# Designs tried in a protein design chat: VH-VL binders against NAD kinase (nadK). Part 87

Target 1, 268 residues: NAD kinase (nadK), of Syntrophomonas wolfei subsp. wolfei (q0aze0)
Amino acid sequence: MKIILVNNRFKENTEKKAQEIAGQLSALNVEVIIDNGLDEPYAGTVDFIMVLGGDGTMLRAARRYGQRAIPVLGVNMGTVGFLSNIEINELAEYLPLILREEYSLEARMMLEVAVFQQQSLLTRVFCLNELLLRSNSPRMLSFALEISGQKLEPYRGDGLIVSTTTGSTAYSLSAGGPIADPQLDAFIVTPVASHIINKRPLVVSPEREISLHLLEEREAIIGIDGQIKMDFGAENRVLIKRAPHPLLMVNLKAKPFFTSIDRSLQRQ

## First folded at step 19 (VH-VL)

Design WW12 (from TT9 with light chain N36T)
Fold by ESMFold2, fold request of step 20:
Structure WW12 (fold): chain C 268 residues (1-268), chain A 122 residues (1-122), chain B 112 residues (1-112)
Amino acid sequence: as target 1 above (268 residues)
Amino acid sequence: QVQLVQSGAEVKKPGSSVKVSCKASGGTFKSYAIHWVRQAPGQGLEWMGGIIPILSRADYNQRFKGRVTITADESTSTAYMELSSLRSEDTAVYYCARGHTWKTSHGYFDYWGQGTLVTVSS
Amino acid sequence: DIVMTQTPLSLSVTPGQPASISCRSSQSLLRDIGLTYLHWYLQKPGQSPQLLIYFGSDRASGVPDRFSGSGSGTDFTLKISRVEAEDVGVYYCMQALQTPLTFGQGTKLEIK
């Protein structure tokens, strides 16, 4: 059995604990790959991914490994977020169940983001929470949104968020979008500081394709999960689809999503 | 408690197809592979294949290559097995079973359907 | 494909006496993490199969402790310490290490 441990190298507790856990797993004849973000993602086959840390560390793991159909367990090491399942002090108790594969899974929709220059694909990236289009200057953007070829009235404002339901509690929420049940597959399209009052957040079927491009020359940025950014200009277009595979989140302990919303939001 | 309820017995002509349903209740449908096992009269158990509902992906026993299709509908918590080009040798009881894990290997079958008799007769 | 071979194919046992069923796999069912992917089922007359033993030796819920499983990487044994009338049926071993999943031929247990 081979496991990836994903940690945050800028937090001493996480690195030290990752080493301790790797030792415990090795004693059980489990091969361990530590991914602290410095190296390229491990390319070989693995059975399980364990994320040590908060929602940010889970976002990185999802981008790196979410399309490989590998179970991913969130292990909380402090502040409870939306993406952890068990506490670090419970891990030893759950190890036998992990080895026996005695757990359930929750599917979390991911986005596939393809950025083009004219007709040429520049990059493809996957994300768990959201894509943000925003201005890279004090000036507003004027941009076009197309949903499965249907052109909407132009947008004008600071930007736009295209979020998964998992991302509904992240930037989309701050921009006025709804909280969505993460068990649903959907896009949530949330304007950012729109100067066109009739532009409301949209909830869109996961089978749709979403396209964005600028209507005038402006410097803009595409942000991915609040962690990656790319320049975006009038020569670019982005296409957003549901990713081929959902993130497979491990459920070892029941997590009451709706009753914990306030606590989770306060602690992020 | 988890229960698997299968569709009723069927009588089919050679060359036709049959689609057997398996409705799961009392559990999390997406998390567990659903397997299909057949038993010809007086014979043992034979694994036909299974589906991983969370990925909508099926694995098949090559003995049935090209004749069996296994699907799942998460909205109704129902798995289906369709066997085509039926012949008299396909007369059997067809069981669905739930594995304890999400994938088609490693699983023990802790819950079984009641079985569906399919009779292929001219 | 992993071939599973059961012996004997039938048993006739006096109530209260022990019974033993053997199952052999064509390759090891043990993974390096110490787990054995061998499971046992009982099919009582006119019923669906039911799980008895999983991972070689763990009893399923509701299974009496007179049933026990043991074995090494390719050779496995199901024991009934004291056979009762309700134990009649056909016993199957199954490997789940890899697909296709495969069963032994079955062992029919009868009361003498």
Scores: ipSAE 0.730, ipTM 0.873, lowest interface PAE 1.5, mean pLDDT 91
Fold by ESMFold2, fold request of step 20:
Structure WW12 (fold): chain C 268 residues (1-268), chain A 122 residues (1-122), chain B 112 residues (1-112)
Amino acid sequence: as target 1 above (268 residues)
Amino acid sequence: QVQLVQSGAEVKKPGSSVKVSCKASGGTFKSYAIHWVRQAPGQGLEWMGGIIPILSRADYNQRFKGRVTITADESTSTAYMELSSLRSEDTAVYYCARGHTWKTSHGYFDYWGQGTLVTVSS
Amino acid sequence: DIVMTQTPLSLSVTPGQPASISCRSSQSLLRDIGLTYLHWYLQKPGQSPQLLIYFGSDRASGVPDRFSGSGSGTDFTLKISRVEAEDVGVYYCMQALQTPLTFGQGTKLEIK
């Protein structure tokens, strides 16, 4: 059995705990690959992923491994967010269930983001929370949003967020979007500081394709999950679809989403 | 309380197709693989394949892959098995079963449907 | 494909006496983590199969403790310490290490 153990190398307590857990797993003849973000994603086949840390560490794991149909367990190391399932001090208790694969899964929709220069694909990335298009200067952006070939009236403002339902509690929420049940598949399209008052957030079917491009030459940025930044200009377009595979989130312990919203937001 | 309820018995002619349904209730449908197992009269159990609902992916026993299609409809918590080009030797009871895991390997089958008799005769 | 072989194929037992059913796999069902992917089912007359033993030795919910599973690697045994009338049926072992999942031929248990 092979497990990837994902931690954040910049948080010392997660590094120490990762080594301790790797030792415990190795004593059970589990092969452990530690992914602290320094090396390229592990390319070989694995059975399970443990994420030690908060939501940010889970976002990195989802981008690296979310399309590979591998169960992913969030293990909280202090502050409970939206993406952890068990506490670090409970891991020994749950380890027999993990090895026996006696757990349930919850699917979380991901975005597939393809950025083009003219007709050429520059990059394709996957994300769990959101794509952000924003201005990289004091000037507002003027940009076009198309949904399955339907052109909306032009947008003017600081930018736009295209979020999953999982991402509805992240930047989209701060920009005025709704909190969505993460069990739903949908896009949430949230304007950022729109100059046009009647541009309201949209909830869009996951079967749609979303396209963005600038209508004027401006310095802009595409942000992915608040962790990846790409320059974006008038020669670029971005196409956003539902990713081919959801993130497979492991459930070992019930975590009530609706009754814990305030607590989870405070702890981020 | 998890239950698997299958569609009723069918009588079919050689060369036709049959589609058996398996409705799951009382649990999380998408977390667990749904398997299809058949049993010819007086014979043992034979695994035909299974579906991983959370990925919409089916795995087949290769002796059946060209004739068997396994699907799932999450909105109704129902799995389906369709067997085409029926022959008299396909006369059997067809069971659905739920594995304890999300994938088609490693699972023990803790819940079984009641079985669906398919009789193929001219 | 992993071949599963059961012996005996038929077993006639006086009530109250023990019974033993053997299952052999063509390759090891043990993973290095110490788990054995061998499961046992009972199909009572006219019924669907039901889980008896999983991972070689763990009893399913509601299964009496007169049933026990043992074995390692390629050789597995299901034992019934004292056979009762309700134990009549066909017993199957199944490997779940890899697809295609495969069953033994079955062992029919009858009361003599």
Scores: ipSAE 0.735, ipTM 0.879, lowest interface PAE 1.5, mean pLDDT 91
Fold by OpenDDE, look of step 19:
Structure WW12 (fold): chain C 268 residues (1-268), chain A 122 residues (1-122), chain B 112 residues (1-112)
Amino acid sequence: as target 1 above (268 residues)
Amino acid sequence: QVQLVQSGAEVKKPGSSVKVSCKASGGTFKSYAIHWVRQAPGQGLEWMGGIIPILSRADYNQRFKGRVTITADESTSTAYMELSSLRSEDTAVYYCARGHTWKTSHGYFDYWGQGTLVTVSS
Amino acid sequence: DIVMTQTPLSLSVTPGQPASISCRSSQSLLRDIGLTYLHWYLQKPGQSPQLLIYFGSDRASGVPDRFSGSGSGTDFTLKISRVEAEDVGVYYCMQALQTPLTFGQGTKLEIK
């Protein structure tokens, strides 16, 4: 059996714990790869991914490994978030279940984000939470939103968020988006500081495609899961669709979403 | 309590196809592999294949040479097994079973359907 | 394919006496992490198979303690310490190390 431990090299405690857990797993004849984000994602075949840390670490893990149809377990290390299933102090208890592959899985829709310059693909990224288009200046953006070829009225504002239901409790929520059931597949399109008062967020079918481009020469940026940033101009376009594969999140411990969401939100 | 309920008995002619359904209840359908096992009269158990519903990926026993198709409908928590080009030797009770894991390998079958008799006769 | 061989193919046992069924695999069913992917099922007359023992030695829920599984590598044994009338049926071992999953021929247990 081979397991990837994903931690955050900028958080010393997660690195230390990863080494400790690696030792424990090795003693059980489990091959361990530690991914602290410094190197490229491990390209070999693995059976299980364990994420040590918070939501940020999970988002990175999802981008790096989410398309490989490998179970991903979030192990919380004292942070606030929605993407961890067990606590670090519970790992020993659940380890036998992991080894015996006795756990439930939850499929979480991911986004496929493609950024173009004219007709040329600049980058393609899969992400778990959201794509953000925002102004890189104090000035509002003017941008076009298309959904399945339907052109909406031009948007004016600071930006726009296209989020998964998983991402509904992330930046989209702060921008006034709805909280979505993570068992539902959908896009959430949330305006950021629209010039139109009370511009409504959109809930969009995962079967649709979403396109964004600027209508004027302005400096903007694309943000992905709050971790990837790239410049975005009038010559660029973004195409967003459902990723071909969901993230397989391990559910070892029952964690009722709606009964726990208030607690999690209070801690933020 | 987890239950697997299969469709009723079938009588088919040689060369035809049969599709058996297996509806799961009382658990999380997406989290577990569904397997199909058949048993000819007076014979042992034979694994036909399994599906990972969450991935819509199926594995097959190659002995059936492509005659078996296993599918799953998550919206109804139902798995299907279609066997084509039926022969007299395909007469058997067909069982669906739930694997304790999401994978088609490594798992044991903790729950079984009641079985579906498929009779192939001219 | 992994070939599973059971012996004997039939047993006639007096109630209260012990019974033993052997299952041999054509290759080791032991994984590096120490798990043995050998499972036992019982099919009672007119019923669907039911899980009896999993991972070589763990009893399924509701299975009496008179049932025990043992073995390693390629040789496995199912034991019934005191056979009861309700134990009548066909016992199957199954390997789940790799696909295709394969069963033993089955062992029919009858009461004398």
Scores: ipSAE 0.857, ipTM 0.926, lowest interface PAE 0.7, mean pLDDT 95

Design WW12 (from TT9 with light chain N36T)
Fold by OpenDDE, fold request of step 20:
Structure WW12 (fold): chain C 268 residues (1-268), chain A 122 residues (1-122), chain B 112 residues (1-112)
Amino acid sequence: as target 1 above (268 residues)
Amino acid sequence: QVQLVQSGAEVKKPGSSVKVSCKASGGTFKSYAIHWVRQAPGQGLEWMGGIIPILSRADYNQRFKGRVTITADESTSTAYMELSSLRSEDTAVYYCARGHTWKTSHGYFDYWGQGTLVTVSS
Amino acid sequence: DIVMTQTPLSLSVTPGQPASISCRSSQSLLRDIGLTYLHWYLQKPGQSPQLLIYFGSDRASGVPDRFSGSGSGTDFTLKISRVEAEDVGVYYCMQALQTPLTFGQGTKLEIK
């Protein structure tokens, strides 16, 4: 059995814990790879992915390894979030179940984001939360939104978010998007400070495709999961689809989503 | 409690196809592999294949040479096994079983259906 | 494919006496992490198979402690310390190390 540990490269305590866990797993004859900010994702095959940290670490792990259809367990290390399933101090208790592969899985839809320069593909990324298109200046953007070939009225505003249901509790929520059940597959298209008062978010079928491009020669930015940033101009197009494979999240412990989100909102 | 309920007995002609259903209840359908095992009269158990519902991926025993198709419907928590080009030697009781893991390998079968008799005769 | 061989294929046992069934695999069923992917099932007359022992030695829920599994590598044994009338049926070992999953021929247990 081979397990990859993905920790938060910016938090030393997660690195130390990864090393400790690696030792424990090795003692059980488990081969361990530690991804502490590798230049490239580990290319070899693995049986299980353990994410040590918070939601940000999970997002990074999902982008790096989510397309492999391998179980991914979020292990929280003292952060507030929605993507971890167990706490670090609980890991020892659940380790036998992990080794025996006795756990439930939840499929979370991911986005396939393709950015083009004219007809040339610049990059393709899979992500768990969202794509953000926003202005790179204090001026509003004008951009075209197309859904499955249907051209909507031009958008004017600071930007637009295309989110998964998982991402509904992330930036989309702050922008006024709906809270979505993570067990539901859908796109959530949430305006960011729209010129139109009360511009409503769209809930879109995962079977559809979403495309965005600027209508004016202005500079914009594409953000992915709040971690990847790239310039976006009038010559660029972005195409968003459902990823061909979902992220397989491990559920070792029951974590009620709606009570959790309600509690979280009350704290704000 | 987990239960697997299969469709009723079938009588088929040689060369035809049969599709058996297995409805799961009492658990999380997508979290566990569903397997199909058959038993000819007076014979032992033979694994036909299994499906990983969460991935909609099926694995097959190559002994059947592509005659078996296993599918799953998440909305109804039902797995299906279709066997084509039926022969007299395909006469058997067909069982669905739940694997304790999400994969088709490494698992044991903790729950079984009641079985479906398929009779192939001219 | 991994070949599973059971012995004997049939046995008659007096109630209260012990029984032993052997299962051999054509290759080791031991994984690097120490798990043995050998499972035992009982099929009572007119019923579906039911799980008895999993991972070589662990008893399934509801299985009496008079049932025990042992062995390693390629040789495994199912033991019944004192056979009862309700133990009548066909016992199967199964390997789950790799697909295709394969069963032993079955061992028919009867009461004398």
Scores: ipSAE 0.850, ipTM 0.920, lowest interface PAE 0.8, mean pLDDT 95
Fold by OpenDDE, fold request of step 20:
Structure WW12 (fold): chain C 268 residues (1-268), chain A 122 residues (1-122), chain B 112 residues (1-112)
Amino acid sequence: as target 1 above (268 residues)
Amino acid sequence: QVQLVQSGAEVKKPGSSVKVSCKASGGTFKSYAIHWVRQAPGQGLEWMGGIIPILSRADYNQRFKGRVTITADESTSTAYMELSSLRSEDTAVYYCARGHTWKTSHGYFDYWGQGTLVTVSS
Amino acid sequence: DIVMTQTPLSLSVTPGQPASISCRSSQSLLRDIGLTYLHWYLQKPGQSPQLLIYFGSDRASGVPDRFSGSGSGTDFTLKISRVEAEDVGVYYCMQALQTPLTFGQGTKLEIK
C-alpha cells in the first residue's frame, strides 16, 4: 500500500506531523510519500492521500492529484474550514478503516480551467473551489460572459467568480454568492462589485461551458483557488468546464454541513 | 437495512440479450462497488464483473469476451448487467452483490440480491 | 487468474461433530500491510450466498462463534466446531486480491 501525505512546508507543525505519521505508517509496511509542495506531484500509483492541514492544503492536493481518482482525506490540524473530515488526534482511531478501505466517498465536482492567448492554450488547470477574474487596476473591468454559446450583457465591475458548489463557502460567499450543498454539481457565477447594484449570482448546470474575455484593453488577473495567479489581457480568453473526474473525498466521520455552517463561518 | 432487489426471471432465445437490474436501498449507493456473480444449475459461483458507481467505471471478467456490460444509475440507485449473444451455457441464476469498499478489488460481499434466473433455450 | 481449490468437495457430518474445509490459492493472498484477501461464503439451500468470514479470520455480523477461519499465504481453513442442521449448504472461498475475483469450487456440507 502506498499513501501520500500532503502538508504545507511553511507550517512547521504539519511537516513534523507528516514525518511522525510517515514513521507510523512505515511500521505497518505502508509506503509513504510526503508532498509539501516543493517538488512536482508524485506520478506513480497511489492508494490513498492524507491532507494534513486546512482548506488551503486540500485545494493544493486537489489540483495536484484530483484527476487521478484517489481517495483524499482531510485531516484538520487546528484550522477552521470545510474540507477536513477528521482531526489529527483522531487519525490513529480511523487508521484501521483506512487500511481496510472501509470508508465512504463523496464526489466533489472540480473545474477545468483553460486559459488561451488567441488560439494557443497557455495553461489548463483543475481546481476545487473557483476561478476568479479581477481587475488589476482601480478601474472596473468590462468583460463578456458566455454560457453555452449564449452571450450575456457585458459585465462591468471589479471581476467575476466561477465557483463549484464546494467553493460556495469560499470567496464566492464573501462576494455575495449563495451557500450551496456540496453534494450538488453546479457552477456558481458570482459578480464581484458589479456596477449594477442588484446583479445576482447565477447557478449554472454543470453540463454547460462558461467563457470569459475582456472587452477593453485593460489589465486583469486570473486567480485559481486563491493560490495561482496569472496575468489576463484583451488577447486572452478563459474557458471553464466541469472537470472530467471529481475529487473523491473520504468520509470517515459524519460532518453535517448545514448545521455546521454558522459555527464554521463565524470563526473564519 | 441495506437491501439489493433484482429484477424478475427471464427466458431468452440464443443470440439475444438480457438486462438484469439490481436496486440498492438503505445505504449510500456511490460509496460501494456493485458486483455481478452468476451460478449455473448445480455449479459454483463465477464473478462476472463489477462497477464503481462513483466513477461510473466497470471491471469485467475477460472470460466473457466483451459480452457483459455493467452500468449504474445514481438517480435510482440501480445497477444493471447486460449479457449479449446469449448461449445455452448462460442459463444461470445471476446475483448482484455489494462490495464493502468502493473498489472492485480487495472487497468482500456483505449484501446479496435475491438472484435472477435467466434461462436460455431454443 | 488466481485459482482457488477447495477440499473436500463434499462433506457429510454427524450433528455435533466438527467439520473442516480447506481452501488453497495458486498464489499468496497476503498483502504487504498484513491483510489477507480471502473470504468465506455460505449458500444455504435455495438462498443467496451470505458472508461468513472475511479477511481470513474475521466473523461477519451474526455468524456464530462455532465458525472460525484460519490460515495465511496460500492455505486456508474454515472450521465448524460443532455442526448444526442449519449449517447445511455449500461453502465457498473467494480471493479478492486482484481481479478477476475467483471462487473455489464449493464444498457441500450435509448432515448424516
Scores: ipSAE 0.861, ipTM 0.927, lowest interface PAE 0.7, mean pLDDT 95
Fold by ESMFold2, fold request of step 20:
Structure WW12 (fold): chain C 268 residues (1-268), chain A 122 residues (1-122), chain B 112 residues (1-112)
Amino acid sequence: as target 1 above (268 residues)
Amino acid sequence: QVQLVQSGAEVKKPGSSVKVSCKASGGTFKSYAIHWVRQAPGQGLEWMGGIIPILSRADYNQRFKGRVTITADESTSTAYMELSSLRSEDTAVYYCARGHTWKTSHGYFDYWGQGTLVTVSS
Amino acid sequence: DIVMTQTPLSLSVTPGQPASISCRSSQSLLRDIGLTYLHWYLQKPGQSPQLLIYFGSDRASGVPDRFSGSGSGTDFTLKISRVEAEDVGVYYCMQALQTPLTFGQGTKLEIK
């Protein structure tokens, strides 16, 4: 059996704990690959991925491994986020179930994001939460949104978010988008500070293709899961589709989504 | 709580096809592989293949040389097995079974359908 | 394909006496993590198969403790410490290490 342990190298506690867990797994004849973010993603065959850390570490794991149809378990190391399933102090209790593959899975839709310069593919990335198109200057953006070839009236404002249902509780929420059940597949298209009064958030079928490009030269940025930034100009276009594979999230412990959202809304 | 209910018995002519359904209730359909096992009269059990519903991916016993198609519909919690180019030796009871795990290997079958008799005669 | 061979193919047992069924695989069913991918089923007359033992030795829910499974590698045994009338049927071993999943030929157990 081969497992990837994904951790955050910038936190001493997570790195030491990853080494401890790797030792425990190795004692059970489990091969362990540690991914701390420094090296390229492991390319070999893997049975399971264990993410040690918060939502940010899970987002990186999803971008690196989410298209490989490998079960991914979120293990919280401190501040509980939306993407962890168990706490680190519970891992020993659940390890026998992991080895016996006695767990359920939840599919989480991902985005496939392709950025072009002219007609040439510049980069292709996958993300779990959202793509953000945003102005990088005091001036508003003027940009075009196309949905499956249907050209909408131009947008004008600070930008646009295209999120998954999982991402509905991230930046999309702050920009006025709806909270969505992460068990649904959909795009949520949320304008950011739109000056066009009838540009409401849209909930869009996951079978659609979404295209964005600028209508005039402006300094813009494409953000991916709040962690990757790319310059975006008038020569660029981005195409967004449902990724070929969902992230396969492991459920060992029940995590009631709606009561968790209730608590988060009360903090606002 | 988990139950698998299969479609009713069928009588078919050689060369035709049959599609057997398997409706699951009382569990999380998407998380578990659904397997198809047949049993000719007076004979043992033979694995035909299975489907991983969360990936919409099927794995087949190659003995059937592409005659079997296994699909799943999560919205109805139903798996299907279609066997084409029927022969008299395909007369059997066809069972669906749920594996304890998401993939088609490693699983033990903790729940079984009641079986569907398919009779191929001319 | 992993070939599964059961012996005997038929077994007649006096009520209250023990029974033993053997199953051999053409290759090891043990993974390095210590798990054995060998499962046992009972098919009672006129019924669907039902899970009896999984991972070589674990009893399924509701299975009496007079049933036990043992073995590792390529050689496996199902034992019934004292046979009862309700145990009549055909017993199958199945390997689940890899696809295609394969069954033994079955062992028919009858009461003398």
Scores: ipSAE 0.729, ipTM 0.876, lowest interface PAE 1.5, mean pLDDT 91

